# Designs tried in a protein design chat: VHH binders against NADH-ubiquinone oxidoreductase 24 kDa subunit homolog C11E3.12, mitochondrial. Part 1

Every score and structure here is a prediction.

Target 1, 162 residues: NADH-ubiquinone oxidoreductase 24 kDa subunit homolog C11E3.12, mitochondrial, of Schizosaccharomyces pombe (o13691)
Amino acid sequence: MKPIRFFKPENLQLAKAILARYPLRFQSAALVPLLDLAQRQHGTWIPPTAMYEIASLAGVSIDYVHSLILAYPNDFFWRPKKPRVRICNSWMCQQAAEEQGNSNWDSQCRSVATKYGFDVENTGCLGNCFQGPAMWINDKIYGVNTKEKLVDIMEALTQKKN
Structure headers, positions and changes below count from the first letter of each chain, unless a header shows other numbers; Kabat numbers aren't used for antibody chains.
F, E and O stand for the ipSAE by ESMFold2-Fast, ESMFold2 and OpenDDE, each averaged over both directions (binder to target, target to binder). V2 = 0.75 x the mean of E and O + 0.25 x the DockQ between their complexes.
Where letters were taken out, [cut] stands.
The coordinates of atoms that the task and the answers printed are left out; those that the model quotes come from them. Centres of patches stay.

## First folded at step 1 (VHH)

Design a01 (framework vhh_7aqx_2)
Fold by ESMFold2-Fast, scan of step 1:
Structure a01 (fold): chain B 162 residues (1-162), chain A 123 residues (1-123)
Amino acid sequence: as target 1 above (162 residues)
Amino acid sequence: QVQLQESGGGLVQAGGSLRLSCTTSGFTFGDYAFSWFRQAPGEEREFVGAISWSGGSTDYADSVKGRFTISRDNAKNTFYLQMNSLKTEDTAVYYCAADSYYLGWEPSEYDYWGQGTQVTVSS
């Protein structure tokens, strides 16, 4: 079994330095900077592994850490903030894909989006799909007619900073 | 500690079915996406299937599409791989994996792994 470890070595040093700035009886005062450090390391949100390590480092309960996240709802997030991906599954988009020889285009788009961690929804909108298959990502429409272009878009949006 | 543990493997005849389970602990199950990988002797670890953190999206390797189904049960902190119409080519050690957002085919990108469970299909 592997122990729970979220912070990479350089950030673990920063976390310990943050904790060292606060008296032992006030270690909980370090939690806001620790949550900020964890969210920046992960990208956009604080996963459970980070919350467990912060709780362990500060000597507080996981419930207390979660309560603090909820106290700053515009600053800290406890679940993924992944873009919504909506694929046009209308007759027009299906026809456009078939005319390009891609009868399984909806399935192909779902597969690629899922590989990059996106949750895929269907949509009844017909906008822009007449020019080829379309997807909505964070209310922005992307016209995609090749797997290569779709992969490029997904990689740009889900880039891991490591 | 974060732990993923596979169960349900074993010996089965070609055309049969098996259901693999991956029980998890040490993290908030609903915040994670889950995948199954397999590794045959002398081969690299390959992708089998994935399910998103919401459960709304799934993906499968072409070799198993239509035969295998991945699902999750948030109340039980467990996710599954239902394997139907098994072929001798499906013989491998099956691994469960978890990541906060990556569901792709590169094993090194996943944060957590189980120890593996052997599936042997005879014919």
Scores: ipSAE 0.000, ipTM 0.130, lowest interface PAE 15.4, mean pLDDT 73

Design a02 (framework vhh_7aqx_2)
Fold by ESMFold2-Fast, scan of step 1:
Structure a02 (fold): chain B 162 residues (1-162), chain A 123 residues (1-123)
Amino acid sequence: as target 1 above (162 residues)
Amino acid sequence: QVQLQESGGGLVQAGGSLRLSCTTSGFTFDDYAFSWFRQAPGEEREFVGAIRWSGGSTDYADSVKGRFTISRDNAKNTFYLQMNSLKTEDTAVYYCAAGYSFYDELAYEYDYWGQGTQVTVSS
């Protein structure tokens, strides 16, 4: 027997308080704040165990909960947000890469990032093009001038999470 | 078709114990909250105890706290009321109920009810 357990005790009490604000026949009205509570507890997305507990708490189907998540694609996520790399392909970044001996630099970076599961896209100047090849990885700007340095950054981001 | 059937009632002496069972069918047991209510002759139906969905908390009426324990067995689609240190005041017909309830006293919020089982506590 698989118990539906997701919310920490303090958040389960908050979830019940949220549900208590809505009529029992209309508990589905509480789903949006319950999804927000679950996403904040987990960190960045709503795992299936949270969806099952919310469905049970509100007396709705799991499919209905999932449909509601899909109805708010900018607010709720049912899978981890895929990590992203944005590579500067401005003329100055291309020149800096070539002068440092890195031909086809964009292609090399795309190959490495893809191996580590990142989505890759190009971007204009990141305000650091005069400092050498630049890229935005998740929420930070990195000056990357070798393939080895990029590998080190990718390893650190995928292996050592606090 | 949903059915709830109580069992385990009977005659017991004050200070004794009984365990009531409520066997259910016709719905997904794990998705429901369960409660026990009782009704003494000439009185209104009153809340006794509740156990919420799988992994949920339990609640009890002040008159039975520390003496009664509600539990559920999802594998058997059955839930229970263990009644200890029984008093003559516990004499009543006991009803099991299933549904959604966020207030112990709101019996009308339960979707399904059993037929009731008599518990008589003699002095």
Scores: ipSAE 0.000, ipTM 0.086, lowest interface PAE 17.7, mean pLDDT 74

Design a03 (framework vhh_7aqx_2)
Fold by ESMFold2-Fast, scan of step 1:
Structure a03 (fold): chain B 162 residues (1-162), chain A 122 residues (1-122)
Amino acid sequence: as target 1 above (162 residues)
Amino acid sequence: QVQLQESGGGLVQAGGSLRLSCTTSGFTFGDYAFSWFRQAPGEEREFVGAITWSGGSTDYADSVKGRFTISRDNAKNTFYLQMNSLKTEDTAVYYCAADLGYWYSETEYEYWGQGTQVTVSS
């Protein structure tokens, strides 16, 4: 089964214009701007429906389109990418959290972050744990030592007003 | 008023050839991709082949690859299906379809012809 139309009419016209500009022997180069157009239309990633339409328009296999997405992992995403929370799980950061009365801090952070739609991973933190438990949220370092402070930060990042 | 009209169908012996034509009116021919579908008695309508709006790419169902060729003539507002080495299994009503892009699902197309019968005898 092949998916239906993905591009809005105005973007389908742009896609066809893009394809027409590339010489036949270099037509695979048109796929990069087509993938960019599809990702911008969808928001943050390229769904299978877009991949099928791009493959159809360019006359290539969907496997080829998918392989091209994988070749540019910092530019194109083939699945939703949740914002990431990176928690320092070094013994020093865990000790700082426990000294402030927050045992099981890692599990508390995972629970809160998951509730707000964030992906959670553990990472080492060299030189910053002496200022209390630390985490990277959207490429910013935050000192977070209570569940309440973490909730406040998450709500600010999701633009909730409480 | 958009209209697609098939022609060229008929009775042919196995191993023979037929050329189907689809003449169009009511839209800018050069902006559209074109496809052929077929429907055998008691079967669902299936994709046969397609050509992109630029004419730079064609696509075919595995059952017809190497035997059928789709082409377009922008000056005549007409597109074609050249059918070679016909088999009895190719017997079906053939439909031409047009949309801004092509899809393998029949339900996605904006414009359709009425169909033309192709019968391949043994």
Scores: ipSAE 0.000, ipTM 0.097, lowest interface PAE 17.1, mean pLDDT 73

Design a04 (framework vhh_7aqx_2; at its last look DockQ between E and O 0.01; V2 from the best seeds 0.00; counts 0 for: pae E 15.3 > 2, unsure alone 60.5 < 65, placed apart)
Fold by OpenDDE, look of step 2:
Structure a04 (fold): chain B 162 residues (1-162), chain A 123 residues (1-123)
Amino acid sequence: as target 1 above (162 residues)
Amino acid sequence: QVQLQESGGGLVQAGGSLRLSCTTSGRTFSDYAFSWFRQAPGEEREFVGAISSSGGSTDYADSVKGRFTISRDNAKNTFYLQMNSLKTEDTAVYYCAAEPYFGSSWYDEYDYWGQGTQVTVSS
């Protein structure tokens, strides 16, 4: 049988606030931020309980929610085998890295993250250019401009898991 | 609605092998990720392993990693649990579960379950 509600009370409030930004006829447009919220709560992936709850909140079918997830496989992914670092590949973040003296930033990050057992990928704009280069690490977005900071984040995440 | 049916369980000696099958009803087999769970008497149901909807990703519990393998055959609407090097500790009722697209190691998040098949490993 279906388990209890997915969203924590505080996140349910956020979810409702997100929905309120859209007219009733267009609440389906709120699915992406709702999915993001769910992914952040659960950690990296979206469970079926979240999908059902989002469908209910947005007044859409579960199939539609599912299809939307499938349309964004790079954003919403299968239960990860490893923790993940996704580096923003926007021109602004790339330029930020270069201006900060980090040539071949992607390669540097891959080298560092691999040592800690993280998978490294590129992603589209994360909307965090002010603190660029931006990185999406597991369920959070960071501004990371040094390898040391990346290491600190990864170590913290590793410790939390243990 | 997804219906699941396990098969292939039985009695086997330690060190032996078994292959469990889970057959799914319906026409949407490829849309679901699948998982295996097991439950020993008096114990909580525990995650064994999972396979993504595409079949491109698998995950296993540490206790079975290297010994168990999950695969799927979309043409047969069936996915499998190949169990090698079985131990007495592997004795349990094995359940298959279905989840839309994403899998989870938390059994309480699954909506679709099989009836279970008994696996007994003797010393």
Scores: ipSAE 0.000, ipTM 0.200, lowest interface PAE 12.1, mean pLDDT 82
Fold by ESMFold2-Fast, scan of step 1:
Structure a04 (fold): chain B 162 residues (1-162), chain A 123 residues (1-123)
Amino acid sequence: as target 1 above (162 residues)
Amino acid sequence: QVQLQESGGGLVQAGGSLRLSCTTSGRTFSDYAFSWFRQAPGEEREFVGAISSSGGSTDYADSVKGRFTISRDNAKNTFYLQMNSLKTEDTAVYYCAAEPYFGSSWYDEYDYWGQGTQVTVSS
């Protein structure tokens, strides 16, 4: 396990430079660019480790940092906003994929889903899948039996992302 | 290490109220942030609400905002989910969770989980 540090060295230097522009540690103006820097480094949201480092650097409480995130709900997120794919890796789902001629199906699904920006993980059996191997995408169970169908689903969910 | 035990689940009529409790044991309670998650049959675990280690910050899923309230009592090593104006779609197994940092809506970031308590809302 590594010590809790969030900012990469180059971004830690940027964070310190930002703070140096503001004479008071409790100035909200100093924290907004730090939150932006953290969210851009992480991708889509600000994890607890980032909040702790920002709080430490600015000399404020973590609750103050979180309250500031909540004050800008259209700009900052403290929860993952990324859609999720859960792939059934049970023996039954693997057999269903093989029977349909889809070897290395888990690997194929992972590569497609990650390309479209989804978080991917494995799960146990998701129940009956009428059209073959099952996967959970956000709130729905899909019977996805071809790479083409998966691509169509991913593109529909990310239609504004090119 | 921390161990979690839920209580307070059961059957309730739509429009009713129910309070879930999660009692902890192990390491210092006040060092942890706590969350509630729920899982309906055939669905993934979804975030319900979180409370920071100081108790000064809370967050809720959009589906429960204004109806559910999370709180903590450090003296009793217990945290709660007060559920008001219950709907049939609130029917699920509710899990309490703990993590040593601030609190996250992403369930994969939690190392400590309760066993779950069933909440059934009848129409």
Scores: ipSAE 0.000, ipTM 0.236, lowest interface PAE 12.5, mean pLDDT 73
Fold by ESMFold2, look of step 2:
Structure a04 (fold): chain B 162 residues (1-162), chain A 123 residues (1-123)
Amino acid sequence: as target 1 above (162 residues)
Amino acid sequence: QVQLQESGGGLVQAGGSLRLSCTTSGRTFSDYAFSWFRQAPGEEREFVGAISSSGGSTDYADSVKGRFTISRDNAKNTFYLQMNSLKTEDTAVYYCAAEPYFGSSWYDEYDYWGQGTQVTVSS
């Protein structure tokens, strides 16, 4: 069995100093400062390796660490925010695409978005299906019914022209 | 940029009603879908319901269908959870959440969260 190491040497010393502030029976009180330190080291979120090392240092279960992260969703994040396209899969949007001659529209959108590095997922009705097939691209909802428009949007968002 | 604030929590008798409010700052309200989640002590965070950015679509967890109603008022920058026929199992901290997507039941799809408001249903 090999111990998991996440903290860089300087931050491991800080983590141990944080834990030393608490008696052994109360070391779970150090979890919030330890999670903050881990997220700052990693950038924007807390990877599983950090969760395991924090659990080991504080003498708590990994499940307890995870539940604490979920209890403070404005402060701690346990996965990176993925760039993605969400394609509306409602029957209204599917019918709109078929009426516009785009019966393979889902496949075309997935092909284009994947080439530009987006994850492609489905989503429920967005209330915009009467504007044509609807999708989320990152933070914005779009009615997109041509491949050329989708490519233009993808290029603008990724600064790619290919 | 979205900042969320819940209000309206409290103590209520079983069979009673309560309305929670979630207010947000400014001109981003109409671009967002909103959801309510709840968490009882020792439990995982549970999806309650969602409303689309247009207000035209709602979705609810099976445990609250027919009892809870989500609505929004864009003029007041507020969305609501009307809770009727409350049960002791509804006791939890209720959180509002926002994202540009139509209301996912997956809590990790929400980037903005309120601080939570306690709802306690007594028998």
Scores: ipSAE 0.000, ipTM 0.089, lowest interface PAE 15.3, mean pLDDT 73
ESMFold2 (binder alone), look of step 2: mean pLDDT 76; pTM 0.771

Design a05 (framework vhh_7aqx_2)
Fold by ESMFold2-Fast, scan of step 1:
Structure a05 (fold): chain B 162 residues (1-162), chain A 123 residues (1-123)
Amino acid sequence: as target 1 above (162 residues)
Amino acid sequence: QVQLQESGGGLVQAGGSLRLSCTTSGFTFSEYAFSWFRQAPGEEREFVGAISWSGDSTDYADSVKGRFTISRDNAKNTFYLQMNSLKTEDTAVYYCAARTYGYWFDSGEYDYWGQGTQVTVSS
């Protein structure tokens, strides 16, 4: 029951101007630019306070606002981006792992990365397979050839001690 | 530190009722949408029911509509699945799951999971 304030004054004025450009019967069409405005103001994603204010301004339910966010999964985010690990699954990287004594390497890496809250996917050769099995972690390419090195990288990136 | 724990499962006769509870800790309960999934022997995990984080929306699998009701209690950080008119086909391990905001039918889209509770419906 608290007043919901998300948009700064400049952006609240812009939000109202956006809504005014759409007829009452097409106000749902204004939600996309409103979500864009909210995400830009926040920086990376759309928090609940923004969803509540947008719902209030547009006269729609908050669940409808959230459903619209889900309809544009490449454009709008309702939570901070989950960190990602991309594991090289090329023949070259698999051979490098086996030559270094690492069997079931993909499975081991997925287990470690998932425990640290990373999304995991496979990818082709990342260009550094000569350093051992390669991984793309948070926009950086790493040559990771042991489970222990991966744990060290994950702990450094997450800083979780307890 | 995040924990989801199911309770209330067990053996029940066809036509009977059970209420499953999922007690949560380690996150802000009011910011999460909650769902129940189930998995029968030899089958894939399937969606059962969901409640949005606002509580304004609920949804159910067609096989349970009219028989099951999902609800949430923000004061207790707990959500429930009331199962009525149980059928032998409802026999499965039931999992509670949480994700921020709205619910999703794909089990891969959930942030947190319980360990499951067995529900067995005898004829």
Scores: ipSAE 0.000, ipTM 0.171, lowest interface PAE 13.7, mean pLDDT 76

Design a06 (framework vhh_7aqx_2)
Fold by ESMFold2-Fast, scan of step 1:
Structure a06 (fold): chain B 162 residues (1-162), chain A 123 residues (1-123)
Amino acid sequence: as target 1 above (162 residues)
Amino acid sequence: QVQLQESGGGLVQAGGSLRLSCTTSGLTFSDYAFSWFRQAPGEEREFVGAIRSSGGSTDYADSVKGRFTISRDNAKNTFYLQMNSLKTEDTAVYYCAADRYSLYWRDAEYDYWGQGTQVTVSS
């Protein structure tokens, strides 16, 4: 895929209209609204193809575009946040896992999660220990009692490479 | 457990060459993008070069472009930085870094880092 092909036709027209509002010597002033347009099209962050097209359209370097993203860290994101797994290792969650035949459950979950690129940490009771082994995955609490179910969750979450 | 270990640093005269290696363990090598960073005394850590997980795309800092080449060897779980035409300004501790969710660029907040290897370029 060509690195300068990112904007959908409608948004490419909007991008060109934005650029037309600025003098040729000051096209860099258009970058903030262009970054906003790109992030809204993608949904959550600005991928490299968007930055390359913005750089090309505005006549600036890719490094300059990246520097502007870094200058507004609360507004613009240039990569997805690495997903996190927090595994309940309280006595209640450990007992629930063992009662369901899952010894070394923390180790098994860490192995699966790290294989899918998740950050793993332990936490106290997540309020779901009475429903079985619990973990917090990307801001949601899951009751997970098999390695297969955890794999299914990880695969579903990692397939969204938008 | 994930580990990255640099090797190949040392003392070299200006105009010389060095090849740095970063050996990895505890990760699925083919799934990771890799980068080199450096930090000179009293300076911030700066990006040097990167190579994507596919191995088909590389990026370099302007200061090293045309002189340095990054490459990877999936069979050896190792990636490299070939440094040619070295200058005294290249003197720094060089760090290798790995990132599963990295894009093809400069992310100082990479997932995993090596301990660093010293490169000293004398006049």
Scores: ipSAE 0.000, ipTM 0.094, lowest interface PAE 17.1, mean pLDDT 73

Design a07 (framework vhh_7aqx_2)
Fold by ESMFold2-Fast, scan of step 1:
Structure a07 (fold): chain B 162 residues (1-162), chain A 123 residues (1-123)
Amino acid sequence: as target 1 above (162 residues)
Amino acid sequence: QVQLQESGGGLVQAGGSLRLSCTTSGFTFGDYAFSWFRQAPGEEREFVGAISYSGGSTDYADSVKGRFTISRDNAKNTFYLQMNSLKTEDTAVYYCAADEYELVYTGTYYDYWGQGTQVTVSS
């Protein structure tokens, strides 16, 4: 039988210490720190091997562990995040786009960003509407007022040079 | 609304082949990773195969490796499961599923599911 292996030895010791601190009636409270420990060890998300080891250590089903991850969608991720574009759809950004002749700007940007593998969502004012329509790409804000600029940014971030 | 619809199932003799299709609507096809699952009578749903949103990686259950191939056609908003060298043990209802990110297999926890298509392999 192959044992479940995900946590590094030092983190396995921490996981066991975490479990020892929580009584059975607060089982979900113990799992939250374990999910955090696993996500930090792996990087930005929790792989299935981590979920199986956490389930085994806590004496719960894998389904329960996954349900808890889904209960905290802003804190825990069970799959890698796609690179992300947030498009400003506030009144000010919509007006800036129209003033520059960019009708259907949202749909144009979504088309370009998805072609380069980015997840697209809308957001409120990003505080940068002075430079035309604004976008938050990953963890940086960009003033983008043409499709050509967006393509250049996308190509730079994905390194699609040849 | 988002929909996935399987087709191509049916009755086939052992050793034969079938190609299942999953046609999709209501979302941007190129943004999604896709999987096939199956469920035999009285059994739990099991993973069969997956293809990433970029098409750069595929994964298969050990029971079907070398016999089944998953592929996608972004121009047709359709993805496929090519099933070769079919065995009676492959008899099941086959489901297609869609996931916004590259696949991490966790059983039944996917964003969208089809309704299933029956595959029956006779000896």
Scores: ipSAE 0.000, ipTM 0.098, lowest interface PAE 16.2, mean pLDDT 73

Design a08 (framework vhh_7aqx_2)
Fold by ESMFold2-Fast, scan of step 1:
Structure a08 (fold): chain B 162 residues (1-162), chain A 124 residues (1-124)
Amino acid sequence: as target 1 above (162 residues)
Amino acid sequence: QVQLQESGGGLVQAGGSLRLSCTTSGFTFSDYYFSWFRQAPGEEREFVGAISWSGGSTDYADSVKGRFTISRDNAKNTFYLQMNSLKTEDTAVYYCAASEFLYGSDWADEYDYWGQGTQVTVSS
């Protein structure tokens, strides 16, 4: 197990300041704000490198840090959810794509999604096929009628912030 | 109990082929992303290739692209690395790895489960 640096210098100083606000024997109480700082720096989730640095700074085990993340499942994320795209392959969705000038739309969507690391499946009607070509991305339904809009959606879903 | 077990390693001549298998147990195979890594003596573990949970996406390190193919068989809870046109620099211990949420990470520490490794030796 080889821990590496995660926090940027400014955030490392903030992390140390957070720890300094808690009594030495209660440094574990600082973990929640430290996890928040790490998640904000990364953007969407807390990678293992951040967990190792937080564990080291607070003097606790990595297992304890991970268990605390699991204790707040709506606030902290230790991994992005599996990325999955389901493309409507019903006759209505195919017709909507053709009417909007997008032949081979299924093939185009598969190509774009694959470039962003998403698994691709075909599925039946997604409940909004009457409103244009549709696809289900994780837990959301998108009406997508151009490659540019699909790229924008994929960029938004995969974007990370340090 | 989660277990990953490699098989199929051995000695092969340069230009030859080998097929590695990774048999898994203790989890729902079809819900996981799988990768192969390798490690030569004195070096860090390096990414070789990855396959998505559906098998619809694969990715490879530049050094093996076009020569190696990763595949999976959900009915057998097994995934494979077909290695063709082997070179002496492919000599390493090969490891299989599994992740529930991340596809194709280059970082070994991001994987949930690992096999014990299988030796591949390519002679000239």
Scores: ipSAE 0.000, ipTM 0.096, lowest interface PAE 17.9, mean pLDDT 74

Design a09 (framework vhh_7aqx_2)
Fold by ESMFold2-Fast, scan of step 1:
Parts: structure tokens; sequence; C-alpha cells
Structure a09 (fold): chain B 162 residues (1-162), chain A 119 residues (1-119)
């Protein structure tokens, strides 16, 4: 199989320069900086086409490249990372939503968050249920009691990604 | 269950065109990249082209660059390979593949679709 072209010309030159810094017997040691270069070129993750070119350049198998990505789960990703919304579905949060006339609040929140590209899951009490329905968005707890407030939060978070 | 199914292969004259389709199911299509591979009799499977989830950027093997175009339709969970100016050496079984877990990349390859280019 001939190697595919993933790296842009300038990054292919840099990849070859990285490989040249390692002795022939230790070119596999260049994989970590090559994975970093590929992830930065693509955005937030390393697609199979990048893995194929890295494997070809370093003289290793694509399975070895993939296993190395799995060995550094906090540094390298083989698929896109989605931001996460965790919705409180405890009885207190359900009561708070119903008291405000939102009998389908969980469904509405899931629909909005999914539309903005967030992964959605339910969770127990987040400690904010007495302030209204609560949700954990990434690393922050929000008391969200209207669809409009949720949209505002989602818009703010998606704008910060740029 | 993740599934990939190729279609659109057949017999075509040299210089002609064919469009291959890969219909997918079992995962969120819009979040992943897709690629085409081919295998001629007695040869190893080779990369043909890829389309990435972000911005629809594409990449092609040197042997097909300028002749083949890969595209995707997120609404139909389908991606395509438009093959123009076909040559007899393009004769092969064509396979589609996806980024969805790499350890399962080979397992999620479709059954293939035969393309035969005659003079």
Amino acid sequence: as target 1 above (162 residues)
Amino acid sequence: QVQLQESGGGLVQAGGSLRLSCTTSGFTFGDYGFSWFRQAPGEEREFVGAIYWSGGSTDYADSVKGRFTISRDNAKNTFYLQMNSLKTEDTAVYYCATDYPLSEFYDYWGQGTQVTVSS
C-alpha cells in the first residue's frame, strides 16, 4: 500500500525533520511528536488518514500508531471530543421544572443541547436543584429554568470555541 | 450496529465515469470522516481518497488526484466517489471505510463493489 497524503507540505517537511532527529532504529520514538503535529493540523483529533501516513513515515503498523493514541487518552484522540451536558433528573429537579410549568423540560433540554453539538446524559442531584432545574455543562453547574436561558448559554459556549 | 454498504459499481468504458455510494448506519454520520480504498486482483488494498468531518476537506492518492472527487451528504448518511476519466488500471473492488473506532475500522469496511474498466 502506498502512503496516503495527510500532512500539508509544510507539515510533511516538519514531520520528516522530526524523524531525522531520531536514529533509524528508534524512529518509532518520533510517533508522539508526529501525533501531536497531526492533531494540531486536523484540529482536535487524529483521523485514520493521518495514522496511515505516520505509520508509513515511521515504518510501523497503523495498529501500533492507534495503540499509542490509546496509551495517551488525555493527550491524543482518534475521534472528535464533544462537549457534554449532564441534566439533573432527580425528583427535586423534576419538581422544580413542573412547578414552573415545564413537564417536558428534560426532552426540551436534550433537543436544544444536541442541536448545538453537545453530548447529553442524565445525572443525580448536582447540589443546585433548589435554585431550579440544574445541569452541568462541561465543568460548570448552571441553574437553567427556561429554554431561552439554555440557548443563551449554548451560544456563549460555542462562540468561545472560536 | 455499525454498517457500511457500497453500491454503484459496474462495467464502464475507458474515459467514462461512475459514481460510487456508501450508505451508513449505526452511528452519528456527521461526526466522522470517510474514505475509499480499492483492491485489484493480486494486489494489496490501496487508499483512494478521504473526506473529513470538519469542513469537508479531502485528500486523494496521487494516482486518482484530479480525476476522482469524494463528497458527503449528511442528510442521507451517505458519501460518494465520483470517478471521471476512468482508466483500465482503475479496475478493482472498491471499499468504503469510516473513522468510527480505529480498532473496528477494518471490521466496518463494506463488502465492496466491483468496478471494471474496459477499452
Scores: ipSAE 0.000, ipTM 0.133, lowest interface PAE 15.6, mean pLDDT 71

Design a10 (framework vhh_7aqx_2)
Fold by ESMFold2-Fast, scan of step 1:
Structure a10 (fold): chain B 162 residues (1-162), chain A 123 residues (1-123)
Amino acid sequence: as target 1 above (162 residues)
Amino acid sequence: QVQLQESGGGLVQAGGSLRLSCTTSGFTFDDYAFSWFRQAPGEEREFVGAISGSGGYTDYADSVKGRFTISRDNAKNTFYLQMNSLKTEDTAVYYCAAEGIYWDLSTYEYDYWGQGTQVTVSS
C-alpha cells in the first residue's frame, strides 16, 4: 500500500516550523527548505509521496512543487540518479597505484564501479588530492588505494538507497 | 515496447572501415548509457566500447583502442560504432546494449539488447 505520509514525526514538526516562519506570499522561500528536508530524509531524491505532503502542508499544487524542483536541477532530484564516478586516469594516478602494488588500477576501479551500477567517467585531473589514486564520487573526492576500500565505499553508497 | 536495432554490418576487406548504428525506441534516449559487445563463433560475448549517459566518457577494449570510436546522437536516438583498420579477428556478431543511468531504470546490468548484426572481415 502506498503511504499517505512521508515525513517522520520529527521532520514533520520541523516542516511545520519552517512554514510558520515565512509569510504565505513567499511560499517558494519556505518550500526550498522543505524540499531539502525531504531529500535528506529519503537519501538522494524527492519521491512523489514527499511532493504530495509538501504540497498539502504548503497549500500549493504538486505541479508548483515539481516546478521548484526543476528550478534547482543541481540541488533537487525527482528521480534517483546513479552516483557519478570520475576516475583519474592520468599517469600520476596510474604510477601511484602501481607503486602500491595495484596493477591495471583504472580497469579494476571501472569494473567495481560498473558492478555497483555507477555512471563512470575518466578525468585527467582531480586536483592535488594525492594520498594515492583519487576519484570523484558525485561531489566528493575519495583517495582510494585498494579494491577493498573501493568496494566498501560503493556498498555504503548503495545501502543508503535501501 | 523498447527496441534496439543494429544496422551497418556486412562484409569488408581487412584494413577497411564500417560504421554500425543502433537506433532506439520506447525509452528516453538521454537517460541511458550505451555499449557495444561482440561475439565470435565458439567464444563468449566480449565488451567492445561504451559511452556514458552524459557522453563525456568513452571506454574501449584494449584490442580495439585507437581503431574504434563510439559516439551518440541524442537528436536521432541513435548511437554508433565507427570501426577503422579492421582485422580478420574483428569478425563477429556485434550487439548494442543500453543501461539506465537512474536507479529506477536499472539493476546493475544492461537493461536492453539489440538482436545483433554480423561483421565479416576477409583477408
Scores: ipSAE 0.000, ipTM 0.198, lowest interface PAE 12.3, mean pLDDT 74

